# Miniprotein binders against q96jn8r1131to1294, part 40

Target 1, 164 residues: q96jn8r1131to1294
Amino acid sequence: TLEFLENHGKNILLSNGNRTATRVASYNQGIVVINQPLVPQLLVQVRIDFLNRQWTSSLVLGVITCAPERLNFPASACALKRAAWLLRGRGVFHNGLKICEKFGPNLDTCPEGTILGLRLDSSGGLHLHVNGVDQGVAVPDVPQPCHALVDLYGQCEQVTIVNP

## First folded at step 18 (miniprotein)

Design W136
Fold by ESMFold2, fold request of step 19:
Structure W136 (fold): chain B 164 residues (1-164), chain A 83 residues (1-83)
Amino acid sequence: as target 1 above (164 residues)
Amino acid sequence: SKEEDLFKVAEEFAKLALEMLERGDYMYAAEYYLLAAEEALEAGNPELAFEYARKAIEYAKKNGNEEFLEEAEELLEKIKEEL
């Protein structure tokens, strides 16, 4: 079953059988990773449980293509300069650099209750789902194996893994 | 060349920092300036790295994140040794 890895950001507290991640301090050090790699037909979904709108930016979603179990995570996903493909706001980032200005909805404006999903298609394309609606291919060619990553950044203080 | 590639990466991070400033996001601005400083130093441009690190510190002070501020100040001291 899908759970958040025990290796996570310093400010994260795991609960609910490791299916809920809460950032308990500051605005960063909130990286969590799903314990199983993405494979064809696996849809990883998280629900935004709690937001603090006093921060400007919100969560980051994406994948890492290196082994996450013993990786030393940076304070924020934006500092992942290797093996990372990330969605932030409306942008798509590869290894910290923006490769697409506008993709899907603005993640910084998603309300509490939004269910965000990640899946790979048959050609290695990374898809974002928002409340069950496929937003298309964010990244056309993700190396495998890869793991889904969430950075509970800024506004986003809690997410829960939910079933599709 | 690797040096020119690293310099371009530093400039791209600085551009991202400016984008975040435009929207009033001082947390990402500080983080992107710190990344720019790191890349500029690795590219062998400590004068540019110094400028970016100072900006990272300026915005970090607005954010109240003492751990990040200490990291940025440590990088600034490292850069000073290479000036």
Scores: ipSAE 0.850, ipTM 0.926, lowest interface PAE 0.7, mean pLDDT 93
Fold by OpenDDE base, fold request of step 19:
Structure W136 (fold): chain B 164 residues (1-164), chain A 83 residues (1-83)
Amino acid sequence: as target 1 above (164 residues)
Amino acid sequence: SKEEDLFKVAEEFAKLALEMLERGDYMYAAEYYLLAAEEALEAGNPELAFEYARKAIEYAKKNGNEEFLEEAEELLEKIKEEL
């Protein structure tokens, strides 16, 4: 089953069999990683459960290609300087640097209840799904194995892994 | 060279910080300046690192994140050792 790893950001509290992540302090230190690596055609989805409008920005989605169990998580995903591809707002980032200005919908404006998904296609392309709709390839060739990452940042204070 | 590459990365993070400031996002601005400082330090440019770290601290204070502020100040002290 899909779960968040016990190795997570220090402000995260896991619940619901480690399928729910809640950031319980501040606006950062909220990185979580899903236990099973992404494999082609596997759709991994999380639902935005709670947004705190006190903060700005929102969750970051992406993948890492390093061993997540040993990763020392920085305060935010933007500080992952290696083996990381991230979707933030409408941008795509690689190892902290912006590689695409506009992709898909703005993650910062997704309301509670939005279901966000990541999927690798047969060619290694990373797809973003929003409420079940494929938004296209965000990253054309992701090294495998890779793990889905969620940064509960800013407004986003709780997410839950959901089945397709 | 390696140092030149690191320097370029530092500049890119600083640019991202500026972008965040343009959006009024002091949270990411602080984080990107901290990243810029780290890279600048690794690039062998403690003077530039110092500048970025100070900016990180400035905006960290605005964010009210004491833990992050402490991290930034710790980096600043490390940078000072290289000056």
Scores: ipSAE 0.887, ipTM 0.943, lowest interface PAE 0.5, mean pLDDT 96
Fold by OpenDDE base, fold request of step 19:
Structure W136 (fold): chain B 164 residues (1-164), chain A 83 residues (1-83)
Amino acid sequence: as target 1 above (164 residues)
Amino acid sequence: SKEEDLFKVAEEFAKLALEMLERGDYMYAAEYYLLAAEEALEAGNPELAFEYARKAIEYAKKNGNEEFLEEAEELLEKIKEEL
């Protein structure tokens, strides 16, 4: 089953069989990684459970291609300088740098209840899903194996892994 | 060169910081300036690193994130050793 790994940001509290992640302090230190690597056709989805409008920005979605169990997580996903492809706002980032200005919907404005998904296609393309709708290929060729990453940043204080 | 590449990365992070500031996002601004400082230091430009680190500290204080502030201050001290 899909769960968040025990190796996570220091402000994260896992619950619900490690399927729910809650950031319990500040606005950062909220990175979590899903245990199962993304394999072709596997749809990994998380639901935004709670947004705190005190902060700016929101969750970051993406993948890492390094071993997640040994990763020392920085305060935020933007500080991942290696082996990281991230979706933030409408941008796509690789190793901290922006590689695409506008892609899909703005993650910063997704309301509570939004279900966000990541899926690799047979060609290694990373797809973003929003409420079950495929938004297209965010990253055309992602190295495998890779793991889905969620950064509970800013407004996003809780997410839960949900099944398709 | 490696240092030149690192310098470019530092500049890119600084640009991202400015972009965040334009959006009123002081949280990411602080983080990007810290990243810029780290890269600048690795690039062998402690003076530039110093400037970025100072900005990171400035916005860290604004954000009220004590832990991040401490990290930025530690980097600043490290940078000072290279000046």
Scores: ipSAE 0.885, ipTM 0.942, lowest interface PAE 0.5, mean pLDDT 96
Fold by ESMFold2, fold request of step 19:
Order: C-alpha cells, then structure tokens, then sequence
Structure W136 (fold): chain B 164 residues (1-164), chain A 83 residues (1-83)
C-alpha cells in the first residue's frame, strides 16, 4: 500500500490511487515522499514514466529523516539543508552538500522506463537499485526512521510506484 | 564560530553553482547561487550575499521560472536592507 503522501511539492498532481506523481508546471516544485518509512524488508521502487528533454538535469532520489507530514518542502530537494541524503546525477549529497562525487549511474541519463529502487540494509546502509540491479551502498548509516523522497526535477515529469 | 561555519557552507554552495555552470545547467546554477546568498546573509556577510543573489537572478532569467525569479529578487531586496 505504498503511496505518495498528500503533502508534496506545489507543482505535483497525484493520480492512480496516489501511486503516480506528475509535475504539471515548470522544472521544480516537484518533491514527493513515500508514505511508509523504509525498513530493511522494504524495497521502494518508482518507474520513470515521462521525461521532457528540454531541461538539462533530471530527478533526484533519496531519503529524509524529518517527519514528512507537516514539512514545508522547498522548491527543490537541493535546498533540503537538514535530515536529507540525496542522489543527484552521479553525486551523493548530505544536507545539500556533496559528500561523494561519483556513485552508481548518472541519474540525469536514465531513460523513460527505468525503475529506480531504494532500500536499507541491516546496517542502515542506503542502497540504490537500477532496473533490479543493486548498485551498492550510497550512504552507510542512515538514521531511522526515514522516508524515500523523489524530486521530479527538470526532465522528469512523471513517476509511478511499482512493486518489486 | 557559527558565522564562520555558515560562511563555509555558502562557499560550498557557490562552488556547486560554478560546477553546474560549467555543465551549462542554469537551473541548478541559479538554485545553488540562491542557497549561497541565503547562507552568506545568515553568516553576516551581506556584501557577499548580494553578489551571490545577483548571480542567482542572472541565471534564473535563463530558466523561464517567474516564481523562482521573484523569490530571488525578494531575497536581493532583503539583502539590501542589511548593507
């Protein structure tokens, strides 16, 4: 029963039982959060449904450890200055600052149909999956509870939660 | 001090903005310069904040996002009050 929370970016329209998020304007204001916290047994997966090539960068994927229900989201995930670990392009960011220059594939080049997954391992390590393939540990020790976050930024105009 | 730490964060955001400019990514360049301006202002350096806010506005104009541009211009006016 994974769904996107009703608290989301201003430019997001939820559909498909709140399992699909569409950015309906501009290139930002597209933050969405998954309604259940991550636990080691849970793989959260989203499929990239639509990309708009006019924009340079694409989606951001990651986690937040703040309570998401009442959080006032900034326009873009890059402005999350606390309690956030994000994957953008090839970089890993903590609280807005880059902590790893290159991890996994470049998210800005993932085509429509790509399925991106997040899960925690038993040590609290955050893993990225791409089309079912574990890319390894992006962040070794994420505080719990945390929630998966997607920023439908730039090229990325629609994602859908899919089953593992 | 807290101000020195905030100033260092402002410099890191400005570095990220420059990296995005080198890639031709004006969306992130504007966003990172705006973040740098906010941190510089909080650090008590309104002159540096002004420089960063002007750069955020410059690149925001390339993006066609009027709401972001208004936000950046509002910050610039706030910074001027501290000069």
Amino acid sequence: as target 1 above (164 residues)
Amino acid sequence: SKEEDLFKVAEEFAKLALEMLERGDYMYAAEYYLLAAEEALEAGNPELAFEYARKAIEYAKKNGNEEFLEEAEELLEKIKEEL
Scores: ipSAE 0.820, ipTM 0.909, lowest interface PAE 0.8, mean pLDDT 93
Fold by ESMFold2, fold request of step 19:
Structure W136 (fold): chain B 164 residues (1-164), chain A 83 residues (1-83)
Amino acid sequence: as target 1 above (164 residues)
Amino acid sequence: SKEEDLFKVAEEFAKLALEMLERGDYMYAAEYYLLAAEEALEAGNPELAFEYARKAIEYAKKNGNEEFLEEAEELLEKIKEEL
């Protein structure tokens, strides 16, 4: 079963059998990683449980190809300068730099209750799902193995892993 | 060429910081300016790194994140040693 890894951002509290992550301070230090690597048959989904609209930006969703159990996470996913492909706002980022201006919906505007999903296709293409709807290929050839990552940034204070 | 590549990355982070400022996003503005400063310093351009680090500090003060502010101020001190 899918869980958030014990190695996570400093401001994260795990609960609900490590299926719920809560950022309990500030706006950053909220990186969490799913314990199993993505495979083509695996859809990893998280639900946005709680937003604090004080902040301008919201969560980041993506993948990392480093072994996550012992990785020293930066304060924010935007500082992942290697082995990272991220969706933030409307953009797609590789190793911190924007590679696509507009891919899917604006993650900064997703309300509480939104279910966001990640999966790989057989070619290593990374797909975003929003409320069960496939948004297409965000990144065409992600190296494997990779793990799904969520940065509970800014507005996003809690997410829970849910089944498809 | 390594310095040239690092300088280009610094410029891209600075551009991202400016995009975030245009949205009023002081959290990401500070984070991207700090990244730009780090890359500029590694590229051997401490004058540019200094300007980016000062901007990171300016916006970090607006965010109420003391740990980030300390990190940015520490970087600024390191940059001054190269000026």
Scores: ipSAE 0.824, ipTM 0.910, lowest interface PAE 0.8, mean pLDDT 92
Fold by OpenDDE base, fold request of step 19:
Structure W136 (fold): chain B 164 residues (1-164), chain A 83 residues (1-83)
Amino acid sequence: as target 1 above (164 residues)
Amino acid sequence: SKEEDLFKVAEEFAKLALEMLERGDYMYAAEYYLLAAEEALEAGNPELAFEYARKAIEYAKKNGNEEFLEEAEELLEKIKEEL
């Protein structure tokens, strides 16, 4: 089953069989990684459960290609300087640097209840899904194996892994 | 050279910090300035690193994130050793 790994940001509390992640302090230190690697056609989805509007920005989605169990997580995903492809706002980032200015819906404005998904296609393209709608390829040629990453940042205080 | 490449990365992070400031996001601004400081230090430019680290500290204080502030101040001390 899909779960968040026990190796996570220090402000995260896992619950619901490790399928729910809650950031219980500050606005950062909220990185979680899903246990199973992404494989072609596997849709991994998380639901935004709670937003705290006292903060700015929101969750970051992406993938990492390093071993997640031994990774020392920085305070935020933007500080991942290796083996990381991230979706933040409308931008796409690789190893901390912006590689695409505008892609898909703005993640910072997704309301509670939004279901966000990641899927690899047969060509290694990473797709973003929003409420079940394929937004297209965010990152082509993602190395495998890779793991889905969620950074509960800013407004986003809780997410839950959901089935398609 | 390696140092030149690192310097470029530092500048890119600084640009991202400015972008965050333009939209009033002091949280990411602080983080990007810290990243810029780290890269500038690695690039062999402690003067520039110092400047970025100070900015990171400034916004860290504004954000009220004590843990992040501590991290930035620790980096600042490391930078001072190379000035």
Scores: ipSAE 0.887, ipTM 0.942, lowest interface PAE 0.5, mean pLDDT 96

Design W140
Fold by OpenDDE base, look of step 18:
Structure W140 (fold): chain B 164 residues (1-164), chain A 83 residues (1-83)
Amino acid sequence: as target 1 above (164 residues)
Amino acid sequence: SKEEDLFKEAEEFAKLALEMLERGDYMYASEYYLLAAEEALEAGNPELAFEYARKAIEYAKKNGNEEFLEEAKELLKKIKEEL
């Protein structure tokens, strides 16, 4: 069963069998990691449940290739300086640095109810799915094993893991 | 060298901070400046680190995040020890 690990950002409260993550304070400290590593043919999806418009920006979605159970989470995903590939806004980031300016839809403007997915293909390409639509390869050649990561940042205050 | 790489990374984070400021995002701006400060300090450039840390604090105040502000202030103290 897919669920968020107990090792998470300080402002996260898990519920619903650890399938729902809620950031209960401020706009950061909201990183969560999904327990099962991404493997080919596995589509991991989260739904944006609640947006708080008092903040700017929104969730970050990506993968980490380090052991998530022992990870000391920074305040935000942008501070992950190793073993991290992230999708933020329309940009793609690797270890904190921007490697692509425009990819897929703007995550900062995804409304509540949007379902975002990550999937590895057989070649190690990381695909972004938006409401079931494959947006293409966001990151090629992602090392395995890797785990899906969600940073409940800014406006995004709650997400839930949903089955395909 | 490692030091040069760290310096370059610091500059990259500072650039990202500026990009965030351009869109009025003081949240990420403060965080990127903090990252830039950390890298600059590790690169052996406390003067530059000081500059970035001050900016991190400046924009952290605008965000109202006391925890982050405290973190930035702690880094600033560390930087001052090397000036």
Scores: ipSAE 0.875, ipTM 0.938, lowest interface PAE 0.6, mean pLDDT 96
Fold by ESMFold2, fold request of step 19:
Structure W140 (fold): chain B 164 residues (1-164), chain A 83 residues (1-83)
Amino acid sequence: as target 1 above (164 residues)
Amino acid sequence: SKEEDLFKEAEEFAKLALEMLERGDYMYASEYYLLAAEEALEAGNPELAFEYARKAIEYAKKNGNEEFLEEAKELLKKIKEEL
């Protein structure tokens, strides 16, 4: 069963059988990682449960290719300088640097209730899904194994893993 | 060289910090300036690293995040040792 790993950002409280992550302080220290690697056929989905619009930016979604169980997470996913491909706002980032200005929907404007999904295609392409709709390939060739990552940043205070 | 690549990455992080400032996002602005400072220091440019760290602190003060502010201040202390 898909769960968030116990190794997570300092401001995260896990609940609901480790399927719900809540950021309980500040705007950062909210990185969570899914406990199983992405494989073809696996769609990892999270629902945005709670947003606090006082902050400017919202959650980050992506993958890491290093072993996540004992990794020392930085305060924010933007500081992952190795083994990371991230979707933030409309952009795509690799190891902290922008590689695409405008890929798909703006994650900073997704409302509560939005279901966001990640999956790999057969070529290692990373796909974003929004409310069940495939937005296309965000990253063309992600090394495997990789794990889905969510940074409950800024506006995003709670997400829950949901089944497709 | 590795130092030239690190310097270019520092400049890219500083550009990202400026983009976030244009959007009023002091959270990301401070974090990207901290990254820029770290890269500039690793590139052997402690004077540039100092300026980026000072900016990270400036914007971190606006965020109410004491832990991050202390992290930025510790980096500034480290940079001063290299000046």
Scores: ipSAE 0.845, ipTM 0.921, lowest interface PAE 0.7, mean pLDDT 93
Fold by ESMFold2, fold request of step 19:
Structure W140 (fold): chain B 164 residues (1-164), chain A 83 residues (1-83)
Amino acid sequence: as target 1 above (164 residues)
Amino acid sequence: SKEEDLFKEAEEFAKLALEMLERGDYMYASEYYLLAAEEALEAGNPELAFEYARKAIEYAKKNGNEEFLEEAKELLKKIKEEL
């Protein structure tokens, strides 16, 4: 069963059998990682439960390709300079640097209740799903194994893992 | 070269910081300036790293995040040792 790892950002409180992550302070220190690596048959989905719209930016969604259990997370996913492929706003980032200006919907405008999903295709391409709709390949040929990552940044104060 | 690559990355982080400033996002602006400072210092340009670290501190003060502000101030101290 999918859960958030116990190794997470300092401002995260896990609940609901480690399927719900809440950022309980500030705007950062909110990185969480899904406990199982992505495989082509696995769709990892999280629902946005609570937003605080005082902030400009919202959650980051993506993958890390290194072992997450003992990793020392930075304050924010943007500072992952190694082994990271991230979706933020409309853009795609690799190791902190933007590689695509416009891939899919603007994650900063997703309302509460939005279900965001990640999966690998058979070629190792990373797909974003939004409310069950495949947005296409965000990142071709992601190294495996990789783990889904969420940064509860800014607006995003709570997400819950949901079953497809 | 390694130094040239690090300098290029510092410039890219600084560009990202400016983009976030244009959008009024002082959280990301401060974080990207801190990354730019780290890369510039590693590239062997402590003068540029100093300028980026000062900007990171400037915008971090607007965010009310004392832990991040202290991290940025610690980097500035390290940079001063290289000046």
Scores: ipSAE 0.828, ipTM 0.914, lowest interface PAE 0.7, mean pLDDT 93
Fold by OpenDDE base, fold request of step 19:
Structure W140 (fold): chain B 164 residues (1-164), chain A 83 residues (1-83)
Amino acid sequence: as target 1 above (164 residues)
Amino acid sequence: SKEEDLFKEAEEFAKLALEMLERGDYMYASEYYLLAAEEALEAGNPELAFEYARKAIEYAKKNGNEEFLEEAKELLKKIKEEL
């Protein structure tokens, strides 16, 4: 069963069998990691449940290739300086630095109810899915094992893991 | 060298901070400046770290995040010890 790990950002409360993550304070400290590593052809999806327009920006999606159980999470995903590939807005980031300016739809403008997915292809390419539509390869070669990461940042205050 | 790499990374984070400022995002701006400060400090450049940390604090105050503000202030204190 896909769940968020108990090791998470300090502003996160887990519920619904650890399938729902809610950021209950401020705009950051909202990183969560899905327990099972991504394996080829497995689609992992989360739904944006609630947006708070008080803030700017929104959730960050990505993967980490370090042991998530022991990771000391920074305030936001942008501060992950190792073993991290992130999708933020339309950009792709690696270890905190931007490696691509434009990829897929703008995550900052995804409305509530949007279902975002991550999937590894047989070549290790990380795909982004939006409402079931494959947006293409965001990262061409991701080391395995890797774990899906969601940063409930800014506007995004709640997400839930959903079945494909 | 390691220090040179850290210095370059600090500059990259500062650039990202600037990008965030250009779109009016003080949240990420403050966080990137804090990252820049940390890297600059580790690079052995406390003067530059000081500059970045001050900027981090400046923009953090606009966000109302007391937790982060305290973190930034603590880093600033650490930086001052190296000056």
Scores: ipSAE 0.880, ipTM 0.940, lowest interface PAE 0.6, mean pLDDT 96
Fold by ESMFold2, fold request of step 19:
Structure W140 (fold): chain B 164 residues (1-164), chain A 83 residues (1-83)
Amino acid sequence: as target 1 above (164 residues)
Amino acid sequence: SKEEDLFKEAEEFAKLALEMLERGDYMYASEYYLLAAEEALEAGNPELAFEYARKAIEYAKKNGNEEFLEEAKELLKKIKEEL
């Protein structure tokens, strides 16, 4: 069903039937993408399994609207300068630039065990869920098809896809 | 013009780099300075691109990420060809 794509960042090791992604080196090269595009009825959820608090920033969560299967990923999601909407810390970023200073909780403070979710609403709005609780619309009008992306950046060393 | 837009984007990336530096995040600081350097070079300002690339390298050295450091050094070499 839902899995991480085989095309991923260089420092990622996939396991658990491609439902678990581990960053095995450094702090970057940790981009993973879910193997099915978002549709309004689909809630994509990942659990934060392991954090290393040595780093200041943590994972990035968001979507890309280009086909991910053969995309050459940059070292970090912050360098996605096209077709990307990302949640980092408390900010919302479009194509690398900040478009909102404060949305929802600070992702850099989410502890191990946190379940983070992404879904589209019927109007094409991108919603963040935190431990099952809808945080509202982060981005009001995301082009479709779009694909859920996680960058296991900094603190975040492992995430696992979980069912809703 | 597109050069003016690229220059403005370079400045925005440099501001993001400074914000990350103020939080002690040398990882994002180096990555945002590299982005700023790339945009400044595309904007036709290799002098500013050189400044940003040197800062990207400076902070990349603090991170222990040799692959990223080499990427930043390659960009600096390309920028020098435009000076």
Scores: ipSAE 0.834, ipTM 0.914, lowest interface PAE 0.7, mean pLDDT 93
Fold by OpenDDE base, fold request of step 19:
Structure W140 (fold): chain B 164 residues (1-164), chain A 83 residues (1-83)
Amino acid sequence: as target 1 above (164 residues)
Amino acid sequence: SKEEDLFKEAEEFAKLALEMLERGDYMYASEYYLLAAEEALEAGNPELAFEYARKAIEYAKKNGNEEFLEEAKELLKKIKEEL
């Protein structure tokens, strides 16, 4: 079953069989990683459960290609300097640096209830799904194995892993 | 060179900080300046690191994140040792 790993940001509390992550303090320290590595055609999805409008920005989605169990998570995903591909707002980032200005919908404006998904295609392309709709390839070639990462940042205070 | 690459990364993080400031996002701005400071320091440019760290602190104060603020201040102390 898909769950968030116990190794997570310090402001995260896990619940619901580790399928729900809640950031309980500040706006950062909210990184979580899903236990199962992404394999081709596996769709991993999370639902935005709660947004706190006192903050700016929102969740970050992406993948890491290093061992998640040993990661010492920084305060936010933007500080991941290696083995990380991230979707934030409309941008795509690699190891902290922006590699694409505009891709797909703006994650910062996704409302509560939005279901966001990540999927690898047979060519290693990382796809973003929004409410079940494939938004296309965000990252053309992702090294495997990789794990889906969610940074509960800013407005996003709670997400839950949901089945397709 | 490695140092040149680090320096470039520092500048890129600083640019990202500016982008965040333009959006009124002091959270990411502070974090990016901190990253810029770290990279600049590692690149052997403590003067630049100092400037970035100060900016990180400036915007961190606006966010009420004491833990981050302390982290930034700690980095500043380290930078000062290299000046």
Scores: ipSAE 0.879, ipTM 0.939, lowest interface PAE 0.6, mean pLDDT 96

